# Designs tried in a protein design chat: VHH binders against UDP-N-acetylenolpyruvoylglucosamine reductase (murB). Part 4

Target 1, 297 residues: UDP-N-acetylenolpyruvoylglucosamine reductase (murB), of Aquifex aeolicus (o66805)
Amino acid sequence: MLFLKNVPLQNLTTIKIGGRVSFYAEPSDLKEISLCIDFSKSRDIPLFVLGNGSNTIFGDVRGLVVNLKNLKGFKVKEIKGKFFVEAFSGTPLKDLIRFSVKENVKSFYKLLGFPASVGGAVSMNAGAFGVEISDFLKEVYFVDWEGKLQKAKRDELNFSYRKSPFPKLGIVFKVVFEFERSKENILPKYEKIRRIRKEKQPINLPTSGSTFKNPEGNFAGKLLEKAGLKGFRLKNVGFSEKHANFLVNYGGGTFSEVVDLINIAKERVYENFGIVLEEEVKLIESSGSDGWKVLGA

## First folded at step 1 (VHH)

Design c1 (framework vhh_8dlx_2)
Fold by ESMFold2-Fast, scan of step 1:
Structure c1 (fold): chain B 297 residues (1-297), chain A 122 residues (1-122)
Amino acid sequence: as target 1 above (297 residues)
Amino acid sequence: EVQLVESGGGVVQPGRSLRLSCAASGFTFSSYAMHWVRQAPGKGLEWIGNIYYSGSTFYNPSLKSLVTISRDDSTNTLYLQMNSLRAEDTAIYYCARDYYDSSGYEEYFDYWGKGTLVTVSS
C-alpha cells in the first residue's frame, strides 16, 4: 500500500465532483487499515473513510482519504436453512443483491439500487421499501481508532433511520449477515423494484443518490418537488427531473455549486413548509489546521 | 383489488367551480396519502397536490390559489375542489395513491385511476 499525495477525488465519487486530497490510500487488509490510522494520527490530520463514493461529494480535503474498494468478497455458510454471509466492507452491495436473487433470499433484494458498498450501506443504515440493512445484520467486525480489531453483535450496536455507530466506533472491516430463504418466488417482486428505480432515478447522469433524509411523516423528494425544485438547475448542478431528491452533475459541477444548491433547497422548503431538511449526502471539505479526527465519506 | 375511480368531470364554463371525487377501494384508505395529477391534451403530467392521512395538504405552487384537496376517510373518498376554471385547466384528472418508501427514493404513486375528463369551454 502506498500513501499517494495530492490525489483528485472527482473520479472516486459517483457524482463526479471533487477537489484534491492531501493523502490517499487503498488498504487491502487489516494491517494496512491500521497503518492508515497510524499515518493520520502521526501527521495530525483527519481521516475520511470512503466506500464506493456513492453518497459523498468532496471539496478540497486536507487529510487522508481511505478507500476500502480492495476489501471485497463474501463467503456463505448455510446452517439449518439460514444463510450466514460474511462480506468485506468494500464489497459492492449489488453483489449481495445478486446472491439474494439467485438463492431466493427474503427481503434483502429491496435494497436494490443503492450504488453503495457493504460498509457504506452499514455506516448509513441504508434502507428502502420497508427494510434497513441492519435488519439483516448479525455482527460487525471493525478496526477501532487504536488500530485493533473489534467484534460487535447487532444487539450491541445502536441503529436508527440513516444512523449507525460508524465511523465513530471505527472502520468497518467486514460484516456477517443472516438471510432466510423466501417461501415465495421473489423474482417478480425484485423486477418490480428494479423497474421503479429505473423509472424514478436519474441513471444517465452522475449523481450521489438521495440528497436529503426523509423528515418524519414526509418525503424529501415530494417537498422539493412541491417547492418547485424538481429539475431546478444551478449552473452545472441541479435536482433531477426524474426525482427531486437526486442531485445531478451536468458536467463540470463544483462543490461550491452543490453547497449553494442545497442551501437554496433547504431555504425554499423551510419557507414553504416550515420543515428543516437534513442532508443524507456527505459534504466533505477540510482545510486549515484541522487535527486528527475521523469522518465518514 | 386496489381501485381508484374518479368522477365529477364534464364540460364547465370558464370562471366556474367544479368538485371532482375519487372513490377508493381495496386498501385501508385512511393509512395512505393521496394525490391529484392532471394531463392536458398534448402535454405531460402535472402534479396538482396531495393530502396526508393527517389531513395536511401540499399543492403545486402554480395552482395553490385555485384548488383545494380534501378527504373523507369514512367514505374512502378523495376530493379536488377547483375554482375560477380557465380553458388551460382542460385535462384528464387522475387520483393516485402515495407509495410508502423509507429510503428517500420515493415512488410518488403506485396506483392510479383511469381519470375523469374536465373540459373548460364556453
Scores: ipSAE 0.000, ipTM 0.172, lowest interface PAE 11.8, mean pLDDT 85

Design c10 (framework vhh_8dlx_2)
Fold by ESMFold2-Fast, scan of step 1:
Structure c10 (fold): chain B 297 residues (1-297), chain A 122 residues (1-122)
Amino acid sequence: as target 1 above (297 residues)
Amino acid sequence: EVQLVESGGGVVQPGRSLRLSCAASGFTFSDYAMHWVRQAPGKGLEWIGNIYHSGDTFYNPSLKSLVTISRDDSTNTLYLQMNSLRAEDTAIYYCARDQYEYVWGSYSFDYWGKGTLVTVSS
């Protein structure tokens, strides 16, 4: 593993917008994850654990971005009618969805459509159609901020709706899932979910998902639409014509354009409705004044 | 002011059917997916199923064909039809509004009713 310098970040996110990070690493094992922690601490710079990249937009980052993509693959054991699946944190969630469809696994297919790695999905406790990824979780192996390998059982970890102890507790290395084969054919239900996701997703343009949180008693998308922002375009970025809360990149969008677009939207919504919108999207920009700390990206 | 008010609960004998209602107010009901969730005494929350604004329904496979969810957008009402009730169906039943906004399949329940108690006993 090499610590690469001045790496462009745009291709590491679904929105395809990003500046450069001062240091970038792709660890392949436990030792290399520990080396990433030591590297960032010794230089007193922030460490960003790249998760799914589906709700992140990078500016220029003075720090270390750690991408777990080389930690991929899973192995399966069938014991007493149950599947035990050990999956590395960088494994695409879609690979486990394919496994669950092929083996007629109960419920896990409902997590279809997250453009996430296993580690990213666990860190956000990804949930859809009444299931959360933690429902299938047996244990998590992670590297703590002292570089030591830890193991925790699901019930020793505090998972709640859209919340997990990661990355605050450490960098997820691998997880063990427990699956049950369904007594019913899951294909019809899987196809219904696929249809709904395709119907509800915006266009074939790069996007970072929801830009703003819903304010109490209201919806960001509705407020943006009423403010005339559905389909609004600023240079190379804009809000989707299918859903006003989805920021899209038409090609060549920049972090600066995103910041400007978000500010215009917040100003118009405030002027029209007296409501201050709060960002859901992660806008990550780091300067030389930022010291050692750990953040998810 | 968003309000969800469940009704139709009570004591019912095993093997019978029961229909619960959820009256919604304070928002455009037809724009939202709606859920039914239950909590049996001393247990955690169990998702029953949902109905999208498109009319598509999804159910917890553990409940199989025992339940049907429907909606009437003209009266802002959500329904849960339960058939062949068993003692294990004793629970508080909640109506919940979905915050599902095209965010990679994730959702949050932003409003819940107070619940309606269903007791299945002889």
Scores: ipSAE 0.000, ipTM 0.198, lowest interface PAE 14.3, mean pLDDT 84

Design c11 (framework vhh_8dlx_2)
Fold by ESMFold2-Fast, scan of step 1:
Structure c11 (fold): chain B 297 residues (1-297), chain A 119 residues (1-119)
Amino acid sequence: as target 1 above (297 residues)
Amino acid sequence: EVQLVESGGGVVQPGRSLRLSCAASGFTFDDYTMHWVRQAPGKGLEWIGNIYYSGSTFYNPSLKSLVTISRDDSTNTLYLQMNSLRAEDTAIYYCARGGEYSGYDLDYWGKGTLVTVSS
């Protein structure tokens, strides 16, 4: 593993917007993850964990981006009617969705809407169509900020809407899911969700997924639409005409355009409804040394 | 046909506890996220919380210490346990199903059950 310098980030994210990061690494095992932690500490720079880049937008970053893409694959232990699936953090979530459809697994197919890695989905407690990834989680293996491998059971970890203990506790290495077969054929429900995703979500444009968390008792997309922001375009970025909470890049979008668009949205929703929207998408921009700290990307 | 029927409401004295039930029929109950919502007289709808098909719960932070949501998938029943009731908890309580496509778009509602907290 090499620590590369001045690496462009735009092609490492689904939105295709990004500046350059000071240092970049792609660890392939536990030892190399520990080396990344040591590297950031010794240089007193922040460490950012990147999976599929589906929930992060970068400006220029002074720090280390650790991409977990080389930690891929999953293993299945089958016990009649139940599956225990051990998946590495860099595994594309879609690989587990394909497994779930093939084996008629209950409910997990509903996460089809997330273009995420397993580690990224767990870190944000990804949820769609009435389920959250933590609903299927049995155990998490992670490297703590002292470089030591740890194991935690589901009930030892606090998950809530779009929140998890990661990366604060450490870098997710692999997880164990527990799946159950559905009592019914899931194919009709899967096809309905796939169709709704295609019609309601901008899957054919670069996007970072949901921009804002749903505020208590409401929906961000509904508030944005009512504020006149569905399909609103600012230069090369905008809110999707298919779903107001999805930020899209029409080509050549910049970090500053994204920040401006988000600020316009927050101001209009506050003026119209008295609600302060919180970002679900992670906006990362830094210059100079911020000292060593843990930041999820 | 989808039906949600709330029960357990009535007049209750301040400081006491009450458990509401919601009987679900006409759909595969254990595949859906279920919600509780209330409406006080002259006020808007207030979301109380939800329970995912897995049994995981998420609550309105303002109400988290006062309520518990649970489900019994063998009997297709949703529960709301309320503790330390106050006059301000007087409301019509609705059971609602999370939509097939988003889980937070409430697609079917019960008719509600009235809870009156009075001395």
Scores: ipSAE 0.000, ipTM 0.203, lowest interface PAE 16.2, mean pLDDT 84

Design c2 (framework vhh_8dlx_2)
Fold by ESMFold2-Fast, scan of step 1:
Structure c2 (fold): chain B 297 residues (1-297), chain A 120 residues (1-120)
Amino acid sequence: as target 1 above (297 residues)
Amino acid sequence: EVQLVESGGGVVQPGRSLRLSCAASGFTFDDYAMHWVRQAPGKGLEWIGNIYHSGSTFYNPSLKSLVTISRDDSTNTLYLQMNSLRAEDTAIYYCARGEYDFWSGYPDYWGKGTLVTVSS
């Protein structure tokens, strides 16, 4: 593993917006993950753990970005009629969706369309079409912030809507899922959901997914639409015509444009409804003066 | 066509319990998360909670101790159990199907609502 310098971050996120990072690493095993932690601590710089970049927008980062993309692959055991799938954190979620369709696995295919890694999906407790990824989770293996490998059972971890204990507890290394074969052919249901997603999501434009969490007693997309922000464009970024809570990059968007767009949206929603929206998307930047810390924790 | 029909509303005395039902048709009910939302006279919409296809629930913390959401996938029916009703619970109660988005869960189909009036 090599620590690369001054790496552009733009193409590491689904929204295709990013500045440059001081140091960048792609660990391939547990030892290299520990080396990344040690590197950032010894230099007293912040670090950020990147999966597929589906909910992250970067400015400039004077720190370390750790990309888990090399931790790929999964193993399957069938025990007493159930599938146990051990998947590394950098495995694309779509690989497990393909497995689910091939093996006629119940429900997991409903997470199709997330441009996420397994680790990224677990960290945000990704959910769609009535399922959350934690519904299938049995165990998480993670490297704590002291560099030690830990194992936790799902029942030892607190998952809720768009919330998990990661990265606060550490860097997800691999997970174990428990799947059940469906009694029905899932292919027609999979194709139906695939069509719904294509119609309702701005899948032909770079996006970072939902920008804001739902506030208590309301829905962010509804508030943004009522505030006139559905399809609102600021320079090279905007909110999708298909869904007001989806931020899109029309080409050449910048971190500064994103920050301005989010501030306009928050101000307009506050003025019209008295509600302060909280970001679900991770806006990651650092001047490096912060010392060692975990960005996005 | 997607249809959601709420029932069980009416006049109820303070301190009593009430169960609302929502009959769903025109889609595969057990594939969708379902929501309850209410609107008191002169107020905005207040989200009560939802239930995922797995049976897992998430509630508005202000209402969590007073309500229970459940579903019966065999009859395509969603339920809202309300206990210790107060005058402040007077509202039109809406059943809604979760919008299929990756992130926000915004409802895409709503029933026409059922009125609950809590009066002494």
Scores: ipSAE 0.000, ipTM 0.169, lowest interface PAE 17.2, mean pLDDT 85

Design c3 (framework vhh_8dlx_2)
Fold by ESMFold2-Fast, scan of step 1:
Structure c3 (fold): chain B 297 residues (1-297), chain A 121 residues (1-121)
Amino acid sequence: as target 1 above (297 residues)
Amino acid sequence: EVQLVESGGGVVQPGRSLRLSCAASGFTFSDYGMHWVRQAPGKGLEWIGNIYYSGSTFYNPSLKSLVTISRDDSTNTLYLQMNSLRAEDTAIYYCARESYSSGWEDAFDIWGKGTLVTVSS
């Protein structure tokens, strides 16, 4: 593992917007994760964990970005019709979706459409079609901020809508899922979801997924559309014409343009409805010489 | 409790028109975007289009000249008007409720059972 200096981040995110980070590393095992923690502590700089880059937009970042992409793979153990799947945090979620289809696993395929790693999906408690990833979770192995490996059972961890105890507790290393076979063939329903998503979602344009969380008793996309923001474009960025809650980069978009667009959206929704939207997308930048600025959850 | 029931399918001759209905119950219909989707024999699912709670529509570009989606919030009913039907339009047609609670992607949490449309001479 090398610590690379002054690395551009735009090609590491799905939105294709990013400044430069002071240091960048791609650990391949537990020892190298601990080395990354030690590196950030010795230099007194923050450490940010990157999965598939599908929910994060970077400005210029003074710190260390740790990409878990090399921590990939999963093992399966079947006991009396139940699958226990141990998956490393950098494993693409799509690999487990593929396994779920192949083995006719109940419900997990509903998380189709998240361009996330397993660790990223667990950290945000990814959910769709009435299921959340924590519904399938048995235990999480993580490296705490002192560099020590820890293990926690699902019932020892607090998950809620788009919330998990990570990264506050540490860096997710691997997880164990429990899956059950469906009594019905899931392939037809999986194909329905897959093809609708391809036609409806702006998958051919760089995006970071949902920009805002749904406020209690309402929907962010609905509020944005009512505020006239569906298809609204600010310079090189905008909200998708297909889905108002999806921020899109038309080419050459900047972090500053994203921040301005989000502020316009929050102001208009508040003026029209009295509702304060909370970001689901993570906005990360250096605030200059005096510290860090993290916008959104 | 929450239900979507499609109707209006059947056998129809090429070149004719057909209107499908989807009756919604158990939720506040006017608060949700709605979709039409079809599946032809031996093929995958094809998205037809949607109508937002505002009445705005977006269509599959391959089908936009052949279909119209509308809604009647007073009767909790979604409609799909199809014109100039072809043999290739033979499919099971589904309506689905859009769920913004999915977060990352456009997701559907409620589906109808579908209605079969057969276009043959």
Scores: ipSAE 0.000, ipTM 0.172, lowest interface PAE 16.8, mean pLDDT 83

Design c4 (framework vhh_8dlx_2)
Fold by ESMFold2-Fast, scan of step 1:
Structure c4 (fold): chain B 297 residues (1-297), chain A 121 residues (1-121)
Amino acid sequence: as target 1 above (297 residues)
Amino acid sequence: EVQLVESGGGVVQPGRSLRLSCAASGFTFSSYGMHWVRQAPGKGLEWIGNIYDSGSTFYNPSLKSLVTISRDDSTNTLYLQMNSLRAEDTAIYYCAREDLGYSYGYEFDYWGKGTLVTVSS
């Protein structure tokens, strides 16, 4: 593993917006993750974990970005009609969706639509169509901020809507899921979910997925649309005409434009409805002498 | 065994129209989004457009006035209709299946071998 300097982050995110990071690494095993933690501590710089880059937008970053893309793969054991799936944090969630469809697994296919890694999905407690990824979680293996491997059972960890104990507790290394085979053929229901996702998500433009969490008793997309923000464009960024909660890059978008767009949206929704929207997307940049600026964390 | 077989290519004169077909087998065709991609001599791959399982279509903005994508789920066939062909449309044309587990964009798990279209007099 090498620690690369002054690496551009633009092409490592689905939104295709990003500045440069001071240091960048792609660990391939536990020892290299610990080396990344040691590296950041020895230089007194923050460490940011990157999975699929689908929910994070970077400005210029003074620190270390750790990309878990080399930690891929999963193993399956079938015991008494249940599947126990051990998956590395950098495994694309789509690989487990594919497994779930092939093996007629109950409910997990409903998480189709998140362009995330397993670790990223667990860290945000990804949820859709009445299920959350933590509903299937048995155990998490993670490297704590002292560089030691830890194991926690699902019930020892606090998950809630779009919240998990990660990365506060450490860097997710691998997880164990428990799946159950469905008594009915899931393919027709899977096909309906897939159709809904493809029709409602912008696929011709780079995006970072859902920008805002749904406030209690409401929907962010509906509030943004009622505030006149569906299809609203600010310079090279905007909210999708397909779904107001999806931020898109029309080409040449910048971190500054994203921050401005999010602030306009929050102000307009508050003015019209008295509701304060909370970001689901992570915005990360360094600031000058005042240090780091992290939004949505 | 998943198979995608393109057909309909050949030599055509400038200004004429051509329809390409892609015969799919080995999977439930109606459940998948399908794409057309081409590669001109000495150039990289160029995405033409796609059609979802819902029937919704999206096209490369540079090509949208020149092409139409359609599907016939009863015969497991994908079509690409091209009009007003130009010499620069000379390329190998591929059909591709969208990855079953993928939620965004244009990731393909299976491709055909391609069919050559040559536009010349």
Scores: ipSAE 0.013, ipTM 0.253, lowest interface PAE 8.8, mean pLDDT 85

Design c5 (framework vhh_8dlx_2)
Fold by ESMFold2-Fast, scan of step 1:
Structure c5 (fold): chain B 297 residues (1-297), chain A 120 residues (1-120)
Amino acid sequence: as target 1 above (297 residues)
Amino acid sequence: EVQLVESGGGVVQPGRSLRLSCAASGFTFDSYAMHWVRQAPGKGLEWIGNIYYSGDTFYNPSLKSLVTISRDDSTNTLYLQMNSLRAEDTAIYYCARDEPYGSGSYFDYWGKGTLVTVSS
């Protein structure tokens, strides 16, 4: 593994917006992940983990971006009607969705539509249609911030809506899921969800997925739409005509435009409803004088 | 009471093969997944791979083509077969038992290790 310098991040994210990062690495194993941690510590710079780049928007970054794309694959063992699936953190979530449909697995197909890696989905506790990815977790293997490999059982980890103990505890290396085969054919239910996702999400423009978390007892998309923000455009970025909670890049969008758009949205929702929206998308920028300025959770 | 004893290390020439053994005692061996881990001089621990009670294996991707893990439950023995050895494979090799109770640790017991030196 090489530590590349001054790497453009634009094409590593689904939104196609990004500045340049000081250092970039693509580790292929545990040793190289530990080397990335050591590298960031020795240079006193922050480290950020990138999966499929579907929930992160970068400005210019003084630090290290670690892309887990080389840590792919999963292995399945079936015991008495249950599947135990070990998946590396860089594995696309869609690969496991495909497996779950093929094997008639209960409920996991409901996570269709997150363009995330397994590690990214676990870190954000991805959830849809009444299920969260943590509902299927048995174990998480991770490299802590001292470079040591750790394992934690699901019940040792605190998950909640769009929250997990990662990356605070470390970098997710691999996970073990437990799946159960459904007694009913899931294909019709899967196809219904697929149709809903296709109709309600922008698939023709670069996007970073959901911008805001749903506040308790409400929906961010509904609040944004009622505030007049569905289809609202600021310069080269905006909120999708299909779904107000999806930020899109019309071409040439900048990090500054994204920050301005998000601030306008938060202000209008607060003025209209008294609700403070919290970002689901991660906004990362750092200046040369200070450390990281992380503007989203 | 739980003991893991590695053996089979030593000096080996580059390009050769070597098989390490781990003799387990003090527990029901066939009920545990087992791991191999190594540490090169001046470096951190590197996970090599594991083997489940079924015989199924899962490897570190950077090492998958170079190693094979197997087990013999009748003799309570774990094996690591290494092929095409390179100077960078010089390390102390540890046998480790999977931590089954969810304490947050990867391993609950490991052996004292066996040194492998790849040198001409």
Scores: ipSAE 0.000, ipTM 0.121, lowest interface PAE 20.4, mean pLDDT 83

Design c6 (framework vhh_8dlx_2)
Fold by ESMFold2-Fast, scan of step 1:
Structure c6 (fold): chain B 297 residues (1-297), chain A 123 residues (1-123)
Amino acid sequence: as target 1 above (297 residues)
Amino acid sequence: EVQLVESGGGVVQPGRSLRLSCAASGFTFSEYAMHWVRQAPGKGLEWIGNIYSGGSTFYNPSLKSLVTISRDDSTNTLYLQMNSLRAEDTAIYYCARVEYDILTGYYEGMDVWGKGTLVTVSS
């Protein structure tokens, strides 16, 4: 593994917007993850974890971006009618969804709307159609901020709506899921959700998924639409005509345009409804270890 | 036939506790997130909280210290535990199943509701 300098981040995210990062690394194993932690500590710079780049938008970053793309693959063990699936953090979530459809697994296919890595989905406690990824989680293996491998059981970890203990506890290395077969054929239900996603979400445009968390008792997309923001375009970025909570890049969008668009949306929703929207997407721009900003925790 | 039936309502004294139940039938209950919602006389609907299929809960902050939502997937039953009841908690309490809401993309809106159970908090 090499630590590359001044790497452009644009093509490493699904929204295709990004500045440059001071240092970039692609670890392939536990030892190399520990080396990344040591590297950031020795240089007193922040470390940011990148999976599939589906929920993060970068400006210029003075720090280290660690891409877990080389940590992919999963193993399956069937014990007493249950599947135990050990998946590396960089594994695309869609690979596990394909497995779950093929094996007629309960409910997991409902997460098909998240274009995320396993580690990214666990870190944000990804949820859709009444399920959260933590519902299937048995164990998490992670490298703590001292560079040591740790293991935690699901019950030892506090998950809530769009919140997890990561990355505060460390960098997710691999997870173990527990799956059960459905008593019903899930293929028709999977196809229905897949069709809804294609029709109602802008999957053919660069996007970072849901921009805002749903406020209590309400829906961010509905509030944005009522505030006149569905299809609203600011220069090269905007909110999708298909779904107001999806920020899209029409081509050549910048981090500054994204920040401006999000601020306009928050201001209009607050003025119209008295509701403060919280970002689900992570906005990362950093001037150093002390001066970095992260929005959408 | 998809159905939700609330029970456990009635007249209760202020300061007491009450547990409501919601019996689900006609669908795979364990695969759906469930909500509790209430409506006081002459008022609009007030969201109480939800519970995802794996047991994770999210509450209205105004009510979080007063209520607990739980589920028993083996009996297809949703529960709402209410503590320290006040006259202002007098309402019809509904359970609801979550449907996909196209406006959110990552959250289901309510598609099936019960008929409700009346809770009257009186001295």
Scores: ipSAE 0.000, ipTM 0.288, lowest interface PAE 13.9, mean pLDDT 83

Design c7 (framework vhh_8dlx_2)
Fold by ESMFold2-Fast, scan of step 1:
Structure c7 (fold): chain B 297 residues (1-297), chain A 118 residues (1-118)
Amino acid sequence: as target 1 above (297 residues)
Amino acid sequence: EVQLVESGGGVVQPGRSLRLSCAASGFTFDDYGMHWVRQAPGKGLEWIGNIYYSGSTFYNPSLKSLVTISRDDSTNTLYLQMNSLRAEDTAIYYCARHDYGDYYFDYWGKGTLVTVSS
């Protein structure tokens, strides 16, 4: 593994917005992940983990971005009607969803709306249509911030709505899921959810997915729409006219424009409804050496 | 059987120009973006730039005035034109395929050495 220097990040994210990072690496195994941790510590720079870049927007980063793309694939064991699936953190979530449809797996297909890696989905405790990814989780293997491989059972880890113990505990290496085959054909329900997701997705424009978490008892998209922000454009970025909670890049968007747009949205929603929206999208801009154990930045 | 084979490297004098080629095979070339990356002796990899399947190019700002990336989809070939070469440009030059599934590179060539010396 080599450490790349001065790498532009815009093409590593689905929003196609990104500054440059000081150093970039693509580890292929546990030893190389440990080398990445040692590299960041020895240079006193923060380390940021990247999956498929679907929920992250980068400014300029003085630090190390670690892309887990080489940690892909999953293995399946079927024991007494249950599937035990060991998946590397860089595996696209969509690969496991395709497996779920093919094998008629109960409920997991409901997560099809997240264009994330397995590690990214676990780190944010991705959830939709009444399920969370942690509902299927048995074990997480991770490299701690001292560079050692650790294993934790689901019950040893604290998951809640859009929250997990990662990256505080370390870098997710691989996970083990437990799935059950459904007694009903899931294909009709899968097709219904797929249609709903497709209708809400921006067409022909890069996006980073949901910008804000849903506040208790409400929906961020509804609040943004009522505040007049659906289809609102600020220079080269804006909120989709199909779904107000999806931030889009019209071409040439910048990190500063994204920050400004998010601040306008938070201010407008607070003025109109007294609600403080919390970001679901990760905004990463590195300005110092404190906290290479930063919580999602 | 995806293969990327760089050629055109060698010894060149400072101030001269050089064009590198990358011959691609084993995939539908015009469906993919392509990248150039280099590694100087004892240094890490440095991204040079890319060209999307549409022909749009993006460059490392530090190198933009010195390089041009182009492609010929009829011959499945990627090019890197370098001008005003300096000793600091001595490096192994790699071409790499852009992975639209993951939004980064997935396959690399073996590299071609460029030595800039008098």
Scores: ipSAE 0.000, ipTM 0.128, lowest interface PAE 18.7, mean pLDDT 82

